# VH-VL binders against q0aze0, part 230

Target 1, 268 residues: q0aze0
Amino acid sequence: MKIILVNNRFKENTEKKAQEIAGQLSALNVEVIIDNGLDEPYAGTVDFIMVLGGDGTMLRAARRYGQRAIPVLGVNMGTVGFLSNIEINELAEYLPLILREEYSLEARMMLEVAVFQQQSLLTRVFCLNELLLRSNSPRMLSFALEISGQKLEPYRGDGLIVSTTTGSTAYSLSAGGPIADPQLDAFIVTPVASHIINKRPLVVSPEREISLHLLEEREAIIGIDGQIKMDFGAENRVLIKRAPHPLLMVNLKAKPFFTSIDRSLQRQ
Key: E = the ipSAE of ESMFold2; O = the ipSAE of OpenDDE; V2 = 0.75 times the mean of E and O plus 0.25 times the DockQ between their complexes.

## First folded at step 11 (VH-VL)

Design P33 (framework fv_ragifilimab)
Fold by ESMFold2-Fast, scan of step 11:
Structure P33 (fold): chain C 268 residues (1-268), chain A 124 residues (1-124), chain B 113 residues (1-113)
Amino acid sequence: as target 1 above (268 residues)
Amino acid sequence: QVQLVQSGAEVKKPGASVKVSCKGSGYTFTGYYMHWVRQAPGQGLEWIGWINPDSGGTTYNQKFKDRATMTVDKSISTAYMELSRLRSDDTAVYYCARVFESGSYYLDTPFDYWGQGTLVTVSS
Amino acid sequence: DIVMTQSPDSLAVSLGERATINCKSSQSVLYDSNNKNYLTWYQQKPGQPPKLLIYWASTRESGVPDRFSGSGSGTDFTLTISSLQAEDVAVYHCQQYYSTPLTFGQGTKLEIK
């Protein structure tokens, strides 16, 4: 068995803990690759990915490895989050089940985001939560939204979010989007502070292709999962599709989505 | 072990073009954006632009947009920066530099590895 | 364009003493979505290319001695060398990677007194 341990090098305690866990797994004849998130992703075959950290570390792991159809387990390192399944102090208890492959998998859709400058592809990234288009200045944006070739009336406002169902509880929620069952595959398109009263969040088939571009020269940013930032101007275009593979999340311990989100909303 | 190796020094006349190469080794060449930065003698660093080695997509500093051309040859893991219509104030050391993160992070990251630099002298 | 301004232009510090270099951006390089400052420090020794020291304002690159530290947020940033060593003689550059065009400060030359 070969396991990738993904950790966040910017948190010193996670690096030390990753080394300890790697030692424990090696003692059980498991090959371990440690990935701190910055070097190129491990290219070889691997049986399991263990993510040590909070939701941010899981989002990074999903971008790096989510398209490989490998089981991914989130192990919480003390930060509260929605994407972890077990706590670090529970790992020893669940490790035998991991090694015997006694767990269920939950498929979570991902976005494929392609950013163009005029006709040239600048970059292609995958993400688990969302793409955010937003103004980088006090001036509101005017931009075009096209869904599978259908051109909608122009948008005016601070921006737009294109979210997965997993991302429905992240930035999309803050902008007034619906809470979606993460077992559903759908895009959620949520306007950010729209100047136009009747622009509502849209729930769109994951088979559709979404494109965005600015109608006026403005300073804007594309944000991916709240972690990646890209400049976006009038000569840029972004194309969003469902990624070819979902992230396969390991479920060792019941973590009921609806009661969890309900509690979070009661805490402000 | 990551290395970026650049072509040798060039001496050019005003109005000529120069093409600097940068060969990457010790990493997956197409996984990291390549930037070009120059430094005139005794001056600070000035960004020229970056290229995605996988797609060939480029972004240029507006100052260089009409004279600079960045390309890649994936088969030999080499990036090129050509600067045309050279002026005396283009005399500088030209560096290639690799972006910090691979995979999903190609934009707006620091430079972790730099080439050794190529001195381009523009003189009559 | 974001303009990066360093101070001082040059600095002489005795061995073992603290060296402090400042960098100011003309607009914030803090990205509020991830709460990170898109600011980097490079060390450049004579005849060599720049070397990455610190990124995201305060994160030390692997292999960089812990006497180097970065601090600050938004528009005002500081690079500190707590106890100057002979090998630290270099020009230090700050850079923003918040927005294109990417821009650098003018550099601060650090010399031994």
Scores: ipSAE 0.631, ipTM 0.835, lowest interface PAE 2.0, mean pLDDT 88

Design P34 (framework fv_ragifilimab)
Fold by ESMFold2-Fast, scan of step 11:
Structure P34 (fold): chain C 268 residues (1-268), chain A 124 residues (1-124), chain B 113 residues (1-113)
Amino acid sequence: as target 1 above (268 residues)
Amino acid sequence: QVQLVQSGAEVKKPGASVKVSCKGSGYTFTGYYMYWVRQAPGQGLEWIGIINPDSGGTTYNQKFKDRATMTVDKSISTAYMELSRLRSDDTAVYYCARVFESGSYYLDTPFDYWGQGTLVTVSS
Amino acid sequence: DIVMTQSPDSLAVSLGERATINCKSSQSVLYDSNNKNYLTWYQQKPGQPPKLLIYWASTRESGVPDRFSGSGSGTDFTLTISSLQAEDVAVYHCQQYYSTPLTFGQGTKLEIK
């Protein structure tokens, strides 16, 4: 068995814990590849990916490895989140189940985001939560939204979020989007501080293609999972569609989505 | 070991063009954006543009957009920057630098490595 | 364009003493979604390319001595060398990578007093 152990190199305790866990796994005849962000993603075949950290580390792991159809387990290191399944102090208890492949998998859709400058493909990225288009100045944006070739009336406001159902509890929620059952596959399109009061969040088929471009020269940015930032101007176009493979999340322990989100909202 | 190796010094006349190469080794060439930056003698650093070596997609500093062309040859892990209609004030050391691409690679280590530099002198 | 301004233009510090270099951006380089400042510090010695010291305003590159530290957020940033060594004589540049065009400060020349 070969496992990638993903951790955050900028947290000294998580790096030391990763080394400790790697030693324990090696003693059990498991080959361990540590990914602390310093090297390229491991290119070889692996059986399992274990992510040590919070939701941010899990989002990074999903971008690096999510399209490979490999089981990914989130192990929480102290901060409560939605993407981890077990706590670090529970790992020893669940390790035999991991090694015997005695767990279920939950498929989570991902976005494929392609950004063009004029006709040239500038970048292609995958993400688990969302793409955010927003103004990078005090001025509102004017932009065009197309859904599967259908041109909507122009949007005016601070921006737009295109989210997966997994991302429904992230930035889309803050912008007034719906809470989505993660068992559903859908894009959620949520306007950010729209100047037009009747612009509502849209829930659309994950088979749709979504296109965005600016109608006026403005300073704007595209954010991916709240972690990657790209400049976006009037010469740019973004195309968003369903990624070829979902992220396969490991479920070792029941984590009730609805009671978790309800508790989170009550504490706000 | 990651290395960026640039072509040798060039002397050009005003009005000519120059093409500088940058060969990457020790990493997945298509996994990282490449910047081009120049530095005139005794002056600060000036960004020319960025290229995605996988797609060939480019973004240029508007100051250089009409004269600079960035390309890649993936088969030999080499990036090129061509600057046309050279002026005497284009005399500078030109650098390539490897940065993370916005996708799945090295989101937390921008500008890991620089080439050694290529001196371009523009004189009659 | 984001304008990067360093101060001072040159600085002389005795061996073992603290050196501080400041960098100001004309607009914020803090991305509030990830809470990161898109600012780097480079060291450049004569005849050599710039060498990365600090990224994300305060994260030290692997292999860089811990006497180097970066601080600040938004528009005001500082590079500190806590105990100057002879090999630290160089020009130091700050750079923003928040938006294109990427821009650098004019550089600060650090010399032994």
Scores: ipSAE 0.501, ipTM 0.788, lowest interface PAE 3.0, mean pLDDT 87

Design P35 (framework fv_ragifilimab; at its last look DockQ between E and O 0.85; V2 from the best seeds 0.00; counts 0 for: pae O 4.4 > 2)
Fold by ESMFold2, look of step 12:
Structure P35 (fold): chain C 268 residues (1-268), chain A 124 residues (1-124), chain B 113 residues (1-113)
Amino acid sequence: as target 1 above (268 residues)
Amino acid sequence: QVQLVQSGAEVKKPGASVKVSCKGSGYTFTGYYMYWVRQAPGQGLEWIGVINPDSGGYTYNQKFKDRATMTVDKSISTAYMELSRLRSDDTAVYYCARVFESGSYYLDTPFDYWGQGTLVTVSS
Amino acid sequence: DIVMTQSPDSLAVSLGERATINCKSSQSVLYDSNNKNYLTWYQQKPGQPPKLLIYWASTRESGVPDRFSGSGSGTDFTLTISSLQAEDVAVYHCQQYYSTPLTFGQGTKLEIK
């Protein structure tokens, strides 16, 4: 069995713990690849991914490995987030189940985001939470939203969020979007400080394709999961659709979403 | 070991074009964005553009609109930057540079490996 | 465009002494969503390409001696060499990667006094 351990190289306590866990797994005849964020994503076949850290480290793991349909376990090493399943001090208890593959999987929809310069693809990124389009200046944006080729009336405001249901508790929530059950597959489209009063958040079928472009020359940003930032201007268009594969989250321990919402949101 | 090797020095007349190559080795070429930067003699550094070596898509500093073209030949892990309608103030050392994280968009991470530079001289 | 202004243009410092180079951006390069400053420092020796020293304003690149440190946030940044060594004689550039066009400071030439 081959496992990737994902940590954040800038959090020193996760480096030590990653080495400790790798030693324990090696003693059980498990091959371990450590991904601390510096090297290229491991390209070979693996059976399991273990993420040591918080939601940010999980978001990076999802981006790197989410399209490979590999089970991903979030292991919390500190204070609670939305994407961990077990605590680090529980790992020894659950390790036998992991090795025997005795766990269930929860599928979490991901976004596929493609950014073009005119007709030329600049980048394709997968994300777990959201795409943010926002102004990069004190001035409002004027932009067009198209859903499966259907052009909505122009938007004016600071920007727009297109999120998954998993991302409904991130920036979308702060911008006035609903909290969504992560078991649902949907886009949640949330305006940011809209000057147009009738622009409400939309919940959209995951089968739709969403397109955004600016209607006038402005400095804007596309943000991905709060971690990736890129320029967006009048020459650009972004296309958003459901990614080919969901993130396959390992479920070893029941984690009641609805009763834990307030506690989990204290971090944001 | 990551290495970026550029083509040799060029001497051009005003109005001509120049095409600089940058061969990458020691890494997955198509997984990392490639940047082009230049440095005029005794001057600071100036960004020219960036190319996605997988798709061939690129963008550029608007200063070079309609003059800068970036391409890639994946089969030989080589990126190219062509600058047309050369002027005397295009005299500079031209560098290629790679982002340090695979799969990142060009504004996400800084450059960790640079080519050795290609001197382009534009004179009558 | 974000203008990057370095000060001083040149600096002479005795061996073993502290060298400080300043960089000011015309706009904030702090991205509030990830709380990172998109600011990089490069070292460039004569006839060589730039070498990455510091990114995210304060994170040292692997292999860079710990006498180099970066600080600052938003619009005001500093590069500090705590104890100047002979091999530190170079031109130092700051660079923002917050937005395009990517822009560099004009450079600061560091010399031994």
Scores: ipSAE 0.502, ipTM 0.802, lowest interface PAE 3.2, mean pLDDT 88
Fold by ESMFold2-Fast, scan of step 11:
Structure P35 (fold): chain C 268 residues (1-268), chain A 124 residues (1-124), chain B 113 residues (1-113)
Amino acid sequence: as target 1 above (268 residues)
Amino acid sequence: QVQLVQSGAEVKKPGASVKVSCKGSGYTFTGYYMYWVRQAPGQGLEWIGVINPDSGGYTYNQKFKDRATMTVDKSISTAYMELSRLRSDDTAVYYCARVFESGSYYLDTPFDYWGQGTLVTVSS
Amino acid sequence: DIVMTQSPDSLAVSLGERATINCKSSQSVLYDSNNKNYLTWYQQKPGQPPKLLIYWASTRESGVPDRFSGSGSGTDFTLTISSLQAEDVAVYHCQQYYSTPLTFGQGTKLEIK
């Protein structure tokens, strides 16, 4: 058995804990590859991915490995999040189940984002939460949104979010989008500070393709999961569709989504 | 072992074109964006453009957009940068460079491997 | 374009002493969503291509000695060499990769006093 252990090298406690866990797994005849998030993704075959950290570490792991159809377990270290399943102090209890492959998998949709310069494909990235189009200056944007070839009336404002259901509790929520059951597959399209009356969040079939382009030259950016930043100008077009593979999240412990989000929002 | 090997030095007359090659080895050529950067004698570094060797997609620094052409030949793992209508102030060492992460968008990563450089001299 | 300005243009420091090089950007290169500064430092010796030292303003590249450190955020950045060694004599360049066109500082030449 071969496991990738994903951590954040710049959090000293997570690096030390990752080394400790790697030693424990090696003693059980498990080959461990440590991925600190800064080096290139491991290119070989693996059986399981264990992510040590918070939601941010899980988002990076999903981008790096999510399309490989490998089970991914989030192990929380510190701040409670929505993407971890167990706490670090519970790992020893659950290790025998992991090694015997006694767990269920939950599929979480991902976005495929393709950025073009006219007809030329500049880049393709995958993400778990969302794509954010926003202005990189005090000036608002004017942009076009198409859904499966249907051209909507122009948008004018600070930007737009195209989110997965998993991402419904991230930036989309802050911009006024709905809270969605992450077991549903859908795109959530949420305007950011629109100047146009009645631009509402949309819930769209995951089978549709969404495209965006600017209607006038402005300084704009595309943000992916709050982690990747790309320039976006009037010569660019972005195409968003459902990624070929969902992220396969490991469930060892029931974690009720709705009571967790309800408690979080009432406290804040 | 990752290597970027560039073509040899060139001497050109004003108005001519120069084409510099950069051959990658020791990695999956189509997996990494390729950048072109130049440095005039005693001056700072200047970005020319970037190309996705898998798709052929590219973007240029506006300063070079009308004179620079970047291409790739995937069959021999080689990238090319051609600069036309050369002027004396195009005299510089031209570098190719690779981003450090496979599949990354070009603005998210530093350059980890550089070619040895190609000196292009433009003189009458 | 984002303009990168380094100071000083040249610096002479005695062996074993601390060297500091500054870099200013005309606009912030901090992305607020990920809290990362899109700033890189390169070392260049005569006749050689630039060598990556530091990226994300403060992350050392693998194999770079720990006497090299980067600091700063937004528009003001510093490269520090805590104890200068003879092999550190070089030109140092800062670069932003926040926005195209990618731009570099003019370089700082570091010499032994």
Scores: ipSAE 0.685, ipTM 0.835, lowest interface PAE 1.7, mean pLDDT 88
Fold by OpenDDE, look of step 12:
Structure P35 (fold): chain C 268 residues (1-268), chain A 124 residues (1-124), chain B 113 residues (1-113)
Amino acid sequence: as target 1 above (268 residues)
Amino acid sequence: QVQLVQSGAEVKKPGASVKVSCKGSGYTFTGYYMYWVRQAPGQGLEWIGVINPDSGGYTYNQKFKDRATMTVDKSISTAYMELSRLRSDDTAVYYCARVFESGSYYLDTPFDYWGQGTLVTVSS
Amino acid sequence: DIVMTQSPDSLAVSLGERATINCKSSQSVLYDSNNKNYLTWYQQKPGQPPKLLIYWASTRESGVPDRFSGSGSGTDFTLTISSLQAEDVAVYHCQQYYSTPLTFGQGTKLEIK
């Protein structure tokens, strides 16, 4: 068995723990690759991905490895979030199950985000939570939203979020989006500080495509999962689709999403 | 070992064009944005543009948009920057530089590896 | 464009003493979504390309000595060398990668007094 340990390069405590866990796994004849984000993603085949840290680390792991259809386990290290399944102090207990592949998987829809410069593709990424388009100035944006070729009325406001259901409890929630069942595949389109009082979030079929572009010469920013940013101007276009592969999240420990959501939200 | 190796020094006349190459090795060439930066003698650094070696997507500094052309040949892991209508104030060392983190957006991370630089001298 | 201004233009510091270089941006380079400052410090020795020292304003690149540190947020940043060594003689550049065009400071030449 080969396992990738993903940790946060900016968190020294996770580095140390990754080394410790690597040692433990090696003692069990498990090959271990440590990915702290400083190097290229591991290109070889692996059987399991273990993410050490909080939601942020999971999001990065998803972007790096989500397309490989490999089981991904979130191991929380003292943070509050929705993407970890077990706690670090529980790892020893669940390790035998991991090694025996005695766990369930939850498929989580990811976004495929393509950013264009005119007709040229600047970048294409997969992400677990959301794409954010927001103004890079105190002025509101005017931008066009297209859903499967249907042109909606121009949006005016600070920005727009296109989120997965997984991401519904992230920035979309803060912006007034609905909480979605993570087992549901859908886009959630949430306005950010819209000056249109009655502008409501949209729940969109995962079979559709979402396109955004600015209607004016203003400076904007695209954000991915609250971690990545890119300038977005009038000559840019973003296309959002359902990723061809979901993230396969390992479910070792039952986590009652709806019964615990209030608790989790209160702590945020 | 990551290396960016650039082409040799160039001497050009005003009005001419120069094409600088940058060959990447020791890493997945298409996995990292390639930046171009220049430095006039005794001056600071100036950003020219960025290109995605995989997709060919690009962004130019508006200052160079009409004169600079970035391209890539993925088959030989080489990026090119051509600057046309050269002027004396284009005399500089031109650098290619790699983005710090694979898969990152071009504005996400700094430049971790640099070419050795290519001196372009524009003189009558 | 975000204008980066370093101060001083040149600095002479005795061996073993603290060197401080400042960098100001004309607008904030703090990204509110991830709370990171898109600010980098480079070291450039004569005849060499710049070398990455600090990124995200305060994170040291691997292999960079502990005596180098970056601080600041928003528009004001500082590179500090706690105890200047002979090998630290170089030009130091700050750079923002918050928005395009990417821009650099004019550089600070650090010499031994």
Scores: ipSAE 0.022, ipTM 0.625, lowest interface PAE 4.4, mean pLDDT 90
ESMFold2 (binder alone), look of step 12: mean pLDDT 91; pTM 0.928

Design P36 (framework fv_ragifilimab)
Fold by ESMFold2-Fast, scan of step 11:
Structure P36 (fold): chain C 268 residues (1-268), chain A 124 residues (1-124), chain B 113 residues (1-113)
Amino acid sequence: as target 1 above (268 residues)
Amino acid sequence: QVQLVQSGAEVKKPGASVKVSCKGSGYTFTGYYMYWVRQAPGQGLEWIGVINPDSYGTTYNQKFKDRATMTVDKSISTAYMELSRLRSDDTAVYYCARVFESGSYYLDTPFDYWGQGTLVTVSS
Amino acid sequence: DIVMTQSPDSLAVSLGERATINCKSSQSVLYDSNNKNYLTWYQQKPGQPPKLLIYWASTRESGVPDRFSGSGSGTDFTLTISSLQAEDVAVYHCQQYYSTPLTFGQGTKLEIK
């Protein structure tokens, strides 16, 4: 068995814990590859990915490895989050189940984001939560939204979010989007402070393709999972579609999504 | 060991073109964006552009957009930067540099490895 | 364009003493969503390319001695060398990678008194 252990090397406690866990796994004849997030992603075949950290570390792991269709377990290091399944102090209890492959998998859709400069593909990235188009200045954006060849009336406002169902409780929620069951596959298209009264969030089939481009020269950015930032100008176009593979999240213990989000909304 | 090795010094007349090469080794060439930066003698650094070696996608500094062309030959892990219609103020050391993180967008990471530089002298 | 301004243009510091170099951006290079400053520091010795020292304003690159530290947020940044060594004589450059075009400060030349 070969496991990738993803951690954040800049958090002293996480790096130390990663080394401890790698030693424990090695003693059980498990080959461990440590990935601190900055080096090239491990190119070889692996059986399992263990992510040590909060939601941010899981989002990075999903972008690096999510398309490989390999089980990914989020192990929380003491922060509150939605993307981890167990706490670090529970790992010893669940490790035998991991090694015997006695767990269920929850498929979480991902976005494939392709950014073009004129007609050339500049980059392709994957994400678990959302793409955000927003102004990089106080000035309102004017942009075109096209869904599977259907051209909508121009959007005017601060921006737009294209979210997965997993991302429905992230930035899309604060912008007025619906809460979605993460087990469903759908895009959620949420306007950010639209200046057109009747622009509503859309829930769109994951088989659709969504394209965005600016209708006038503005300083704008594309944000991916709140972590990656890209410049976006009138010469750019972005194409968003369902990623070829979902992230396969390991479920070792029940995590009640609906009661958790309900309590969170009550406390805002 | 990661290395970026650039072509040798060039002397050009005003109006000519120059093409500088940068060969990467010790890493997966198509996994990292390649930047081009120049430095006039005794002056600061100036960004020219960036190329994705996998997709061939490019982003140029507007100042160089009409004269600079960045290309890649994947078969020999080599990036090129061609600057046309040279002026005397194009005299500079030209560097290639790779981004720090594999697979990330070029605005997310600094330049971790740099080529040794190529001096381009433009004189009449 | 984001303009990067370093101060001072040149600095002479005795061996073992603290050196401080400042960098100011014309607009914020802090990204609110991830709370990261898109600022990096490079060291450049004569005849050599720049070498990465610090990124995300305060994170040291692997292999960089702990006497080098970065601080600041938004528009005002500082590179500190706590105890100057002879090999630290170089030009230091700050750079923003928040927005294109990528821009550098003019450089600060650090010399030994």
Scores: ipSAE 0.570, ipTM 0.820, lowest interface PAE 2.3, mean pLDDT 89

Design P37 (framework fv_ragifilimab)
Fold by ESMFold2-Fast, scan of step 11:
Structure P37 (fold): chain C 268 residues (1-268), chain A 124 residues (1-124), chain B 113 residues (1-113)
Amino acid sequence: as target 1 above (268 residues)
Amino acid sequence: QVQLVQSGAEVKKPGASVKVSCKGSGYTFTGYYMYWVRQAPGQGLEWIGVINPDTGGTTYNQKFKDRATMTVDKSISTAYMELSRLRSDDTAVYYCARVFESGSYYLDTPFDYWGQGTLVTVSS
Amino acid sequence: DIVMTQSPDSLAVSLGERATINCKSSQSVLYDSNNKNYLTWYQQKPGQPPKLLIYWASTRESGVPDRFSGSGSGTDFTLTISSLQAEDVAVYHCQQYYSTPLTFGQGTKLEIK
């Protein structure tokens, strides 16, 4: 068995813990590859990915490895989050189940984001939560949204979010989007401070293609999962569609999504 | 070991063009964006543009857009930067650099592995 | 364009003493979604390409001695060398990668006093 341990090297605690866990796994005849964020993603075949950290580390792991159809387990290292399944102090208890492959998998859709500079494809990136288009200046944006070739009336406001159902509790929620069951596959399109009345969040089929471009020269940013930042101007276009593979998340422990989100919303 | 190896020094006449090469080794060439930067003698660094080696997609500094062309040949892990209609003030050391981490345009962990530089001298 | 301004243009410091180089951006290079400053520091010795020292304003690149440190946020940034060694004689450049065009400071030449 070969396992990738993904950690955040910029947190000293997680780097030392990753080395400790790697030693424990090696003692159990498991080959371990540590991905601490410095090098390119491991290119070889692996059986399992263990993510040590909070939601941010999990989002990074999903971007790097989510398209490989490999089981990914989130192990929380101290901060609260929605993407981890077990706590670090529970790992020893669950390790035998991991090694025997005695767990269930939950498929979480991902976005494929393609950004064009005029006619050329500038980048393709995958993400688990969302793409955020927002203004990088005090001026509002004027932009076009197209869904599967169907052109909507122009948007005017601070921006737009295109989210997975997993991302429904991230930036989309803050902008007034619905809370979605993460087991449902759908795009959630949520306006950010729209100046046009009746621009409401849309829930659309994950088979649709979504296109965005600016109608006026403005300084804007495309944000991916709150981690990647890209300039976005009138010469740019973004195309968003369902990624070829979902992220396969490992369930070892029941995590009550609806009660967790309900409790979170009742507090402030 | 990551290494970027550039072509040798060139002397060109005004009005000519120059094409500088940059061969990557020790990493997945298509996984990392390639930047081109120049430095005139005794002056600061100046960005020319960036290319995605996987897609061939480019973004240029507007100052160079009408004269600079960036391309890649994936089969030999080599990037090229061609600058046309050379002037004496184009005399500079031209560098290729791997600035962003794999798979994205703007990422949190940039790595600046630089080529050794190519001196381009433009004189009559 | 984001304009990067370094100070001083040149600096002479005695061996073992602290060296401080400043960099100011004409607009913030802090991205609020990830709380990162898109600012790097490079070291350049004569006849060599620049070498990455610090990125995200304060994260030291692997292999860079711990006497080098970066600080600051938003528009004002500082590179500090706590105890100058002879091999630290170089030109130091700051760069923003917040937006295109990518821009560099004019450089600060560090010399032994």
Scores: ipSAE 0.668, ipTM 0.835, lowest interface PAE 1.9, mean pLDDT 87

